# VHH binders against F-box/LRR-repeat protein At2g29910: the designs that were tried, part 13

Target 1, 352 residues: F-box/LRR-repeat protein At2g29910, of Arabidopsis thaliana (Mouse-ear cress) (q1pey8)
Amino acid sequence: MGSRDLISSLPDEILGKVLSLLPTKRAASTAVLSKRWNNLPALVDKLDINDAIGGPGGFPEFIDKTLALLTNSTTIKRTSLNNEFQYGESQVNTWIRSFLERGCLQLYLNAQSLYTIDTEFFTSNTLVELTITGGFSPDGLLPPGGVFFPKLKTLSLVLMTFVDSDMYELFISGCPLLEEFLLRNDEIEIPPVWNALVSSPSIKRLTIVHHFPNYREAHDGCWFRTPNLVYLDYSSYVPDWYEVDLGSLVEARLDLRSWERLRDEKAGGYGDCDSVYDDEEYPDDPILGDVTNLVTGLSNIKTLHLSPDSLEVFYFCCKSMPVFHNLLTLSFESAKKEAGQCCHFSSISLLT
Below, E stands for the ipSAE of ESMFold2; O stands for the ipSAE of OpenDDE; V2 stands for 0.75 times the mean of E and O plus 0.25 times the DockQ between their complexes.

## First folded at step 6 (VHH)

Design s19 (from y13 with G55S; framework vhh_8emy_2; at its last look DockQ between E and O 0.38; V2 from the best seeds 0.00; counts 0 for: pae E 9.0 > 2)
Fold by ESMFold2-Fast, scan of step 6:
Structure s19 (fold): chain B 352 residues (1-352), chain A 125 residues (1-125)
Amino acid sequence: as target 1 above (352 residues)
Amino acid sequence: QVQLQESGGGLVQPGSSLRLSCAASGFTFDDYAMHWVRQAPGKGPEWVSSISGRSGWTNYATSVKGRFSISRDNPSKTLYLQMNSLRPEDSAVYYCAKGSLEEWIRHFQSGYDYRGQGTQVTVSS
């Protein structure tokens, strides 16, 4: 009846804008229900696919039908695939290939299930933004030509694992215009093989989260070779050493943690020859982890945000404190409260 | 066909040293990270150490750091684990693993046989 097709009375220009504001599932359903709307999906520059409401039943058929309604020459500006249920890897890889073949500028992949993705997808002349989250893993080695994202400006990798830690460096090297990088490797039962290296002349904003509160893991060292970095948000258990080039850094947020043994276990453990009176026990190294080079690399910073845990790290793991000549803002986060941490505020005196 | 062959285990006293070896074949050894993972009786697999393919970057579990040293000889396609100051809690079957640790653990728990049988290390008086 008339009330059921009122939308079909709208001008095509308005219909195209309405479609671009609707989730892809609703947009595709509307087009199928109206002959006038059958060609309107071709005007939609955004695909936002989420199975959270519909469940797994019929979802593959819905995606296949939606893609079939679009012409092969239709450029899609933004594609978002958010899978809450498990589907066949072949089908998921077919969808991703379709998105990339249509020259998308922004690709967002999120899944609650584990998927092996084809490494050929790490090549695109059009991508400006790429986000991969929720258990996506490459199917092996990077393609023989390497990673090729000449226009990529924003990259986010969350819980993504490679077959070799060196692949992180190879991935970033394929992104010559990269300005924003987010890497999150935390709360995984099995520790990742990230080599703790970020090397890029173009990155201006960096977010790194790498720690396991329920699994005691730490790197041997960490490299930040990012001379044009302006903003750093870094959360990690501290390694034995740092090598940094952070000459352009203006602002940092640090959530640094020592291994539990540095705060609690070491206090009850065995010390060097001076602390072991009886000499019957093997000496325990009193110092583990060293942030001296990282902190020195921050000496020109204007704004510094420290977690409560970072204060303890500055106290135990920094051999010499630089003078922060340009520091205008120093803030402390108090959202997390742990036993014994409230008494380490004396470490703040080391910053001046 | 991927083949991994571990060796070098044995029965030793606490405080002793052992060197484990893993001979690899069937893949381009230099292009993959390699790992040591151990499993004690009645326990799940525990990651011990990792080394990157070409750069030789290393990482260790906190329980072994300072005592164990992982290394590789890419020309001979061999992975090593030098274990010093061995403790009874180090007693386990030691396996070498290729590539993604997450993928390896899933395959291990599913009973896949693309890796070796492991090498037994027993630290007891």
Scores: ipSAE 0.239, ipTM 0.625, lowest interface PAE 5.2, mean pLDDT 72
Fold by OpenDDE, look of step 7:
Structure s19 (fold): chain B 352 residues (1-352), chain A 125 residues (1-125)
Amino acid sequence: as target 1 above (352 residues)
Amino acid sequence: QVQLQESGGGLVQPGSSLRLSCAASGFTFDDYAMHWVRQAPGKGPEWVSSISGRSGWTNYATSVKGRFSISRDNPSKTLYLQMNSLRPEDSAVYYCAKGSLEEWIRHFQSGYDYRGQGTQVTVSS
């Protein structure tokens, strides 16, 4: 019973899709199977470059050749670059440039080392989704026209560093149609110069993770100038101040964390009333942070999700609680069972 | 073959300064980010500082920020670490590293080929 080569019976378009599910290196290797297969890589709509799979010294050349084969016939929809170790900054930038020039719709960049992205060439008229993870750092001149990604709708920046706040702001402003923005900084030892500023009239969904417990200066202030924002997922240590324009906000998830000094003051309160708090001048009023402006900015929200820590922060760091006239749903996240502190938040009358 | 050789370590008093050097060979030096990492006795490796290849972007651990300065001379293929206001807690073997810092840390025990032999820094009164 002759093993019917079922794969060979598939149309070229289908085979192209199948190849798109494979790592680029594997997809390219099929080109040697037959004359028919030699042309199939041109039908691939996904490029996945991962140096972790181990490439001998000829891997860059392989990528270049693969790219050359793909450029003549196919719009690459999705490109992924995962750089783990081996390639220099120049090579990485060359690939990024090549991906953008080809008009990809989605770009995923991941790096475990530090790479400067030359911003002059970091532009695309077709890119709709951009994800950057790891040690990429945009630096340089603005692209021609002063805009990075005119059609970008989704931006995800994870563990990325900017050379300065200006470059960060320019990067965001350089995406005039940006609707979804994710910014996550929780695993890096050094805070970015970003200091939790988001200013954009186009952003509708915002997710922020900003955790630098050892760097209070990274939490000096937070700006949300996002008048059309409808959803906010915000996790951070409490900054000293907020400036917010959240007039369109409908739903928020908050995970606000207090600085360690707040936790110690609660532990001392159940002891015997008689301990004469010796007037030891508790030095400088521990800047506990202030969430008053943030909470006020949330006053028109319909759905609010709060972490246990956020409740504590609301209690200690909010000077005046507004009335939430439009609040329909209030939910609390379950405290991870760390054993001891049943904070009976009985009295936070958020609704009164 | 990638070769890294650290130098400049020694015994110094608290508050003093040292300058470490790392001579690099076997790769295009200016095209790669370089790192300083240190390991104190009984402790795991600790990241100290990083510098990008061509742009000269720098980053520092909180513990050394404001005291240490990383720099590089690309023509001579040399990485530097200026250490000022040294403290006893800065005592460690200092290594120069190329490439992925995370991988370096992960494989520190197994002998990662992209680091030098290290230079000992001892800060003691």
Scores: ipSAE 0.039, ipTM 0.485, lowest interface PAE 3.1, mean pLDDT 81
Fold by ESMFold2, look of step 7:
Structure s19 (fold): chain B 352 residues (1-352), chain A 125 residues (1-125)
Amino acid sequence: as target 1 above (352 residues)
Amino acid sequence: QVQLQESGGGLVQPGSSLRLSCAASGFTFDDYAMHWVRQAPGKGPEWVSSISGRSGWTNYATSVKGRFSISRDNPSKTLYLQMNSLRPEDSAVYYCAKGSLEEWIRHFQSGYDYRGQGTQVTVSS
């Protein structure tokens, strides 16, 4: 009866793809509008559940209804859950279990609260990509055999505030085919508890951002036990030590930060100085951090990119510099910052 | 309505012990992570410790690890912090926080009071 109902004329397969491009709240609402739409939730490629769009009111009921409308025989390729508001741990675990049991390929979980994950059901034989933002912690039980995600290739842990010290190692050990790992903590005020260990025979690309300038205790040491790592993108204040296995590394991008130092400008800037330099005669505060083992572990790479702050770290926090026999590209940023100017980068290729 | 009531603080000498308590009501206590956060005079809030809704995983700030112990009693809806080997730098008002620590800190900084009254711990010689 209504004119211009072009949606009803589309093939079911096309209509399912169109609805998969909408947030799931809209897709489910649209399915109520006509009798043809009764099966369209089963054809959706993406399930996008976000409480920031409609607020927390009725959100748990909406999720429960949406999951009840979907069948276990329907594969939803991509699932996204964004919880900016607080919900009960048992209810959130029920939702996560449902997402994993439906066999999705990509799962995005964003939670602002620390939730205990029921590890008996935190597994998937199909999941290829997992992103977790916020505080999720396992309850200390492993699935039979100790493997959580046998097909997982990409793991991203972003903006986490507080995690158990073993969480990273637990997740990585449960992902035997993992190739890419991203850990990013650059926008949180309170450091998570992390033992600074990355140990995996399978990881090929590693991105670490670990910035806590007011918490030197969060930067005690760092282990990279990644013998097959090809690419490293690493940004951190320098820890007191490194232990690395980077024999396959080809390319590294470093943004290393030295610790705050107190300086007395009077120690060297007034009047004539003795022409014979003696570093002990004019001591500054001790320079903290030691990157020697990291830099030695990079000695066979082909491409190295250094931030301006990393040059200072190499100068002050490195006891010896190896010869980079295989280096083909060495890039430096030439400017730190100026008024009205973004971070400026200029590249100088230096072959040895 | 979520209600949190901290207690157990006091004035003690360095090396002493204190046990803080937080009585919780208005929510299913077992289902939420809980935290201790402290604020010294003239400083912003500082995270101290966290415990999951189910027992098994706890986390501590490095400055208190080995000296402080967080625990909870889910039947009585009570969170605890056992503080041993207290130092002058531990002097602060201690608050308990439910769920999202980042959201709690945001409201704390905005001046809107979503927190309990806290309990004062003072370590002086």
Scores: ipSAE 0.011, ipTM 0.426, lowest interface PAE 9.0, mean pLDDT 72
ESMFold2 (binder alone), look of step 7: mean pLDDT 81; pTM 0.832

Design s27 (from y13 with N59L; framework vhh_8emy_2)
Fold by ESMFold2-Fast, scan of step 6:
Structure s27 (fold): chain B 352 residues (1-352), chain A 125 residues (1-125)
Amino acid sequence: as target 1 above (352 residues)
Amino acid sequence: QVQLQESGGGLVQPGSSLRLSCAASGFTFDDYAMHWVRQAPGKGPEWVSSISGRGGWTLYATSVKGRFSISRDNPSKTLYLQMNSLRPEDSAVYYCAKGSLEEWIRHFQSGYDYRGQGTQVTVSS
């Protein structure tokens, strides 16, 4: 008989707590050490399934065996599927169905490629948090009423692509209790489909990142119909027009970019130019876009954070500046790199 | 083993049409998204078009939207790109790619890329 197994001596209460903190593959590996532990994966109230742990070889078999070990009454509180390797759509859809059937409360889906997802998955009476990253998208158009998440409070859509711009609106309309929405569309290689509309009576916190410097046509207009919004974090190239309903807004962080920078970069890319002569083909106005309606919609805010680029946008793309009667804090962010993310924060705060 | 073989390229006049094909083997074709990516002389890889595994949705680069059409025939395990109203700027080597477009673009020059050998398209007068 072999050496002592110290882990087998742990009480079930402690062992259960340890397993609930481990990634799913490691938890399942622990269960095979003892007949006493064969049922412990079924006692885990959360699953964290990450293909980086399993690797591409054997991962599908591992997931199928783990799910087969769970009873239909076993509640899965959190599931994270991070697909850095290329698994088939049928396999992924089978796993998602299993998670949702087990009353999943939090679901995180990440893929580096285009995956179609069954439209039946856009209806769940239990989901409170949903994050979809990468190329996950329904196969075809969503019918009206095809999306229904009555308990969903947090939704994050990162680099997600739909076949029709209306699908974003249909998705949001299916989430009547949605409080927090994050939309990130900053992949240069994939053209945007999003119609730049957020319409919701329930959203209180909104984060939008929409950076397509090579797709000017993607920035023709932007709509924020969010009357109960309290916090806005908005990063984008300025569109030609805004329509906003931001009457409850208390705090905003703006990282706005002008098309002047993009035009300067494109002009520099040619290399050869006759700077000695007047360019009769050069446009007189170097800046496109208009933030007047957005800035006016922000006039009642108490806290405003501006990126360096946002100051240029406010100066050149705003036809009339409102008086900020309620402004208590104004801060200017200093970012070391033009990534659009706050990698390093240094600010000057002014109290009015 | 994943294998992708492109064909259908050639020399054509501006305004002409070409249809590219990509024959796939070594994986369950209808379970994976497929992409067309091109590389012009002196440029990096440029994404052209994508199609989902079940064919339900398609995406196009702005430069080819309305001129190119991507399709697939899952029974024959073949991906197609119908190119209409060809312009000199469409001249490039066209590659088909399986699955992870972001990873494929990042590792385009790598020996671990899941791409075919490419097919040359030249549009000239």
Scores: ipSAE 0.011, ipTM 0.403, lowest interface PAE 9.6, mean pLDDT 71

Design s33 (from y13 with S50T; framework vhh_8emy_2)
Fold by ESMFold2-Fast, scan of step 6:
Structure s33 (fold): chain B 352 residues (1-352), chain A 125 residues (1-125)
Amino acid sequence: as target 1 above (352 residues)
Amino acid sequence: QVQLQESGGGLVQPGSSLRLSCAASGFTFDDYAMHWVRQAPGKGPEWVSTISGRGGWTNYATSVKGRFSISRDNPSKTLYLQMNSLRPEDSAVYYCAKGSLEEWIRHFQSGYDYRGQGTQVTVSS
């Protein structure tokens, strides 16, 4: 009651926030919203859509009513769809299509269950930032023209899987201006089909998390073909081989883990110490994994951050160490994953 | 309204095969991911397998991977679970579940829309 007058009197910057919170039960107010929407195009451009309100019953109605109030020429700059409850796949795909048709620049998708996305959404002339998390996955086939995001600068794929390992490479190749890429593959029961290849002439910042302690076959090799990469954040169990082109790399953070159980490492039981010393000697080459090519690729780096596990990997899984002639800062992460100690160095070799 | 009806269970010997079916009605079947979940006596519900609404994506629990195969026939609104090389540990009541697996687990004991009556599978000699 009287809330229509209050809405009309709000400053433009507040009005957009209020409009996103209005319940669908105020259907009589839709005419007022339509009038204000047409009068405030700059506000429309900044609209954030988020399912944080209403739940399944309220949120779908809210989105449908909101989209009905917008003209086809209205641009939505940012859309966040965080789906705690599973809506119908056709309904969600219809919403995504509406956002993309209206020139969406930033899109965040999250689902708590397995969701297929229409392959036609793998092309957008406007999208600058894309984040896909949770259960979203393409339904098999790529569009006839392939993946194409000509303006995409930032891509994040979190706990997402493709049906074919080649789709990761095809996705990246469709993003010619991509500058920042994040791939997170951990804490899921089955490792995704990923060929461990990142190939891009444009990527400047790369974050990779790939941890499957029970699946050595998921860590067979790794390829970084990223000649313009400036920053690398890489967390993984070490594969048998690396092939890298990291000629522009300035800074790296490494959290690398070895497959081999070290004799002096606690085996998870206090009483295991004496038993281990009675065991047969480990073979001359007990180390599974080789980081030699990765470490050699880091030789021009200025700043290096190492986890405690990475130090063991450098010691046991590196056959020859380069001289780090440009190294200015070497920091070590604490065992609690807190900020490590930072030291100034002009050059260093970790083994010589 | 929403109805899920499981069938195809029975008493079989170790190493045998069974095909479970779930007939769905009351919702747009091809718009929802479907799951198989099992419960053994004295244990909580255990997720077995998932299939996307259009059938393009599947996933399996480690304990059944390589032995079980999930599929769906959207025109007939039926979900299937092909179970091969059955083991005594596979003995459970098998349930068909719609939509969010997390939501299904939360509402396991109360959800008319989230589960059917189940079908019993007993693997014993």
Scores: ipSAE 0.011, ipTM 0.445, lowest interface PAE 9.6, mean pLDDT 71

Design s42 (from y13 with G99S; framework vhh_8emy_2)
Fold by ESMFold2-Fast, scan of step 6:
Structure s42 (fold): chain B 352 residues (1-352), chain A 125 residues (1-125)
Amino acid sequence: as target 1 above (352 residues)
Amino acid sequence: QVQLQESGGGLVQPGSSLRLSCAASGFTFDDYAMHWVRQAPGKGPEWVSSISGRGGWTNYATSVKGRFSISRDNPSKTLYLQMNSLRPEDSAVYYCAKSSLEEWIRHFQSGYDYRGQGTQVTVSS
C-alpha cells in the first residue's frame, strides 16, 4: 500500500535501479501509470520476461507495449525470455529481434514450447553472453553473412537442434573471443545432429554433456581442438577414438560410459529366442571404445574427478596410462551419486 | 583396509568344472573393476578375466574364452569365476585382484592389487 508512494519520491536514477530489479511487467506498469516515468524504461539495464508469474492473458500485448516504449538508445545489459505458454512464432522472433537491436549484452532464451528462431539473430556486435535452451531451434541455414559474435565470451546451447552438423563448427568459428562453452544434449530420445567436434583457440572452460545410450553409431570419434582449455567437464559414451589438443588443461571432470548397456539390452531382447544366438547374447569380443588419446592428453593436469563409470572406462578402454607428473588431486565420485545426489564423493590429494 | 579372500580351488580331472569365489572388504566394491589372475609354478602372473564394476562388461584371455565365466554379486561383495572344461594347463594359484588406479598413476605401472594367499587349482590326468 504505502510502498508505491515511497518509490515515487525517489530520484529518477534510484527509480531506474529499483525498476531493473523488478520483473518487466511491473516495470512497464510503473511507466504507463505516470508521464513522469515515460523516460524510466530508458534507464532499465535488465529486461526479464517471464509469463509463469502472471499467466498468458494479455502478456503478449504487455510485452509489445513495453518494447514500444524503449528507445533505440536504451542500453539493456541483460534480457531474459522465459516462456511457459505457447505464443506465435513470428511474435517471439519479433521480441528477440527487438532485444538484439537494442544492443543487449546478455541474452537468455528458454521456452516450454517448441520455437524456430531466425538465423539472422546469430549476429550481434554487443552480445557478451548467450544461452539458448528449452526447445528453440534455428530456422534453416546460417545467415548470408555467417555467424558473427565478436564480443561473445560465454555460449550455452541446451537441446538446440541444427539441421546440419557443420552448423556447430560454423557457430563457434563466428565467436573469436569465446572463453566458456556449454553444450548439453541429454534426456531426449533422439540426439541432435552433432559431429563431436569442438575447435576453438580461445575457449578456456568447456562443458559437454552428450548422453545417448542407444545411438552408438552416431560418433566414431571425438575431437577436442582446444589448446587454451583450462577446465573440461565431459559426460558421454566412449567412441572408437579421440583426437585432442589439451596442452593447457589444469582440471577435468569425466563421466565416461561404456556401450555395455546396449549389449545387455540387445542380449535381453534375444532371450526369447531358441538359444540359437548364444554368441550374440554373450558377446565374445565386447565392443569397447578407446580413450587412450584422451587420457594421454590429460597428462599435465593438476586435478582429475572421475565418476564410477569413468573408472571402468579407464580400466577397459585405455591401452596405456600416461605419467601424471603434475597431479595433485584425484577425486572419485561415489556410486550413491547415481541416486541423484551430487555432493557425495571421495577425494585423494597427491603430492606428485 | 582392502581385503580379498579367494576360495573354491581343488584337485580335479581334465574336463571337470570348478567355481571360484572371492570375498571383498575394505572398499566400495561396485566402484571397481575386478580381475582374476593366475600364476603357475615358475611362471609369471597371467591375466585370466575382468569384469566391470556394474557387471555388464566382461573380458577374457584367449586361452580361457568360451570355457570360463566371470560374474559378481555387488550386494554380497563377492566375485566369481566359473571354470568349465578344465585342462592341465589351467593348473595354477588363482588370485582375485582390484585395479589400483591410484598406484598405476603414482608409480607409472599397470598392475593388480593382489590380496591373500589365492586358491590352488590342480588339473591332473
Scores: ipSAE 0.012, ipTM 0.447, lowest interface PAE 7.9, mean pLDDT 72

Design s47 (from y13 with E102Q; framework vhh_8emy_2)
Fold by ESMFold2-Fast, scan of step 6:
Structure s47 (fold): chain B 352 residues (1-352), chain A 125 residues (1-125)
Amino acid sequence: as target 1 above (352 residues)
Amino acid sequence: QVQLQESGGGLVQPGSSLRLSCAASGFTFDDYAMHWVRQAPGKGPEWVSSISGRGGWTNYATSVKGRFSISRDNPSKTLYLQMNSLRPEDSAVYYCAKGSLQEWIRHFQSGYDYRGQGTQVTVSS
């Protein structure tokens, strides 16, 4: 049970708020303990489903019974599904459908096992926030109208893979009001098929983490077509080129890494060796990594946070440094991810 | 049922060329990225190349870049790998893969219904 008489003494409005703060297992248990609780599930603002603590035994039955208790509720605003154990795909997809049919505003999906998610779920007139983490992937067929999230403001895709490289762009194009986007691709053994393109007129905050130290080919180029972007948090190995439209950018955090081969070539002569490479078949090919276009795109920035590796990238991979006329704050991160305040400037030229 | 059938492998000398083919059935070919993955005896799978569903995007492992070319013919539902300047280290069983490479690798280790038999490429002198 775990319930106490003190809880049953609270007014219904307070009980609804308390239940919305508890994991769903506790909320459902509380609802069955008293006839007074007959209408209380309708006041639950949050549905948290996590099997990590309780183990897999009886979990599907628990979810089914919990959803049945909440069947007449139209106001579950936040839904979280976090699965440590593997269940049948049809059961998981049924749960997700139930969440969406209830008009949830915020949906968080995390699984340690691989699940194929029905592409019919890529349409919702109510979702404002969507996070997909872990083993979820689409079945490869988009709905006839494609992705459609007209109210979505926040999208996070963490370790999620699509069946085709262009689906990242198709997903974003279906989110016309999207303001915040997070894409994390690190800690995967092989890189996902991703074009390294973010194109959106609406995104104001962008976080990209794309680190594959054993796959230079996964960092071939990068495109930021985000003219209304205000904040950029970007972590990656340096690609061969950048194409950026960052005219509204105010603040950036950069964690950029150069390739060892590029560092060795630069350190070996600092431009002295450019005429004496073994691969002279294409002498006009760019050297490994170039951030010149990215750095130039940052020229109007007011606040810049740099990791130690980013300083090295600015030195070795930037052919021409712009003047930062609007720069007010420049900070350097420690190896422990603690930003140390460096100095304040009204204008600056880095590396001179 | 998804089926992938690789062909075109053989025994060749270093510096030779081969063209591998993968015939696909049981799914809408144009909707999926396709990949070539190889496995040498006693080693894990190694990604070789990828191509988007419409063919507008391609990528290659560093070890094969400039020597191999991936292409697809969507009307015939066929994936190709043109291999030039073959080296002994290219010797492996070559597999074509559909969609997510992360899912393919996990399923490759456990087996799955749509895995092809692969095609053996041996480069020896």
Scores: ipSAE 0.012, ipTM 0.449, lowest interface PAE 8.4, mean pLDDT 72

Design s49 (from y13 with E102Y; framework vhh_8emy_2)
Fold by ESMFold2-Fast, scan of step 6:
Structure s49 (fold): chain B 352 residues (1-352), chain A 125 residues (1-125)
Amino acid sequence: as target 1 above (352 residues)
Amino acid sequence: QVQLQESGGGLVQPGSSLRLSCAASGFTFDDYAMHWVRQAPGKGPEWVSSISGRGGWTNYATSVKGRFSISRDNPSKTLYLQMNSLRPEDSAVYYCAKGSLYEWIRHFQSGYDYRGQGTQVTVSS
């Protein structure tokens, strides 16, 4: 009973493969699915696997059986693995290997469990888009040849943890055609090791979300060495300094926060503010951080969107304000873009 | 089903060393990341250290980095925490945990099933 219902609930892509293998006796009974039959030739070229389609015992059986039914020549163009359950690392790595061996072009990995990923998966000559979420980590050091994704155009790393802060830079350097990069490190209890460096000659669109209110050491400095960057969406607590090369930048959205405001919230008796500072000396009443170099790096921008907190940071943490000769739109947004939140901006636009 | 049994705690003087063990059963041990978490009296749970399933990746809380070392012996299905230069502030019940650190921390107070019974570490003169 459960097996019959499971067949009917399979994704169209997989259902097409399964139905093609059914005995004549059962194939006749699928006449009720004539609408789906008309699309089967197109469906078999796409595989979208989500753990939501099976219960705690069903998903592994479903994946293993489905992969066994596919021929070695079957191309998997897109794969989405959303692991809401705690599956074994060896099993997950076996599935990923199968996807990549079949020439996967788009891979989305979202696991609620901390998974070790085989480092060989950080080298693919077919991937165009890669998203890794949920606290994935490599099984040690990256391969001796490093990361190499020669065709990758879009990379998203959400809660990704490497053994060394340099691994983030090595990952990006392995992606020579990378145009769009998203790094999101908020919404977790413990910050990943990251040296706050983004260095790329190819990136044109960059989204960085890095908020750790209890970890001052996670916001010591920031480097944007992205001379061809056109669009920046940056959300962070202000670090002690910036070094930027943003000469091609046209548009930016900034959500920056000062440490002073966070200290006031913690000083309300809710917790120990000392955890915010790694320094031996706890400041009496600090306005920490310096955005002068970042703001100067934005001087040629045409469109600038600022959160209310960013305006406060510009006022208190900028030693000298540049003249924005090319600024056409300045927007002050009342709603912020946050993880899991729909983006809605109510703004005042000023044209020059 | 999933069972975790911590041991190796005790009463020691400041500056001493202890090695904690966690015996695991009921799952494929080397397929899962393992963690050490501690809870001091009157405080919430504090993450101490993590190790990947194959042992290739480790991470440590700032408060213990350089003093503690996490390791695992997959053939014996045992997780270890070597604690050196112990301080009074390290006094807590130490738990081992399976799988997602994020889920474990969020659900610790709600009776997370994959948490062990704990082992008490007391550092005092």
Scores: ipSAE 0.005, ipTM 0.262, lowest interface PAE 11.5, mean pLDDT 69

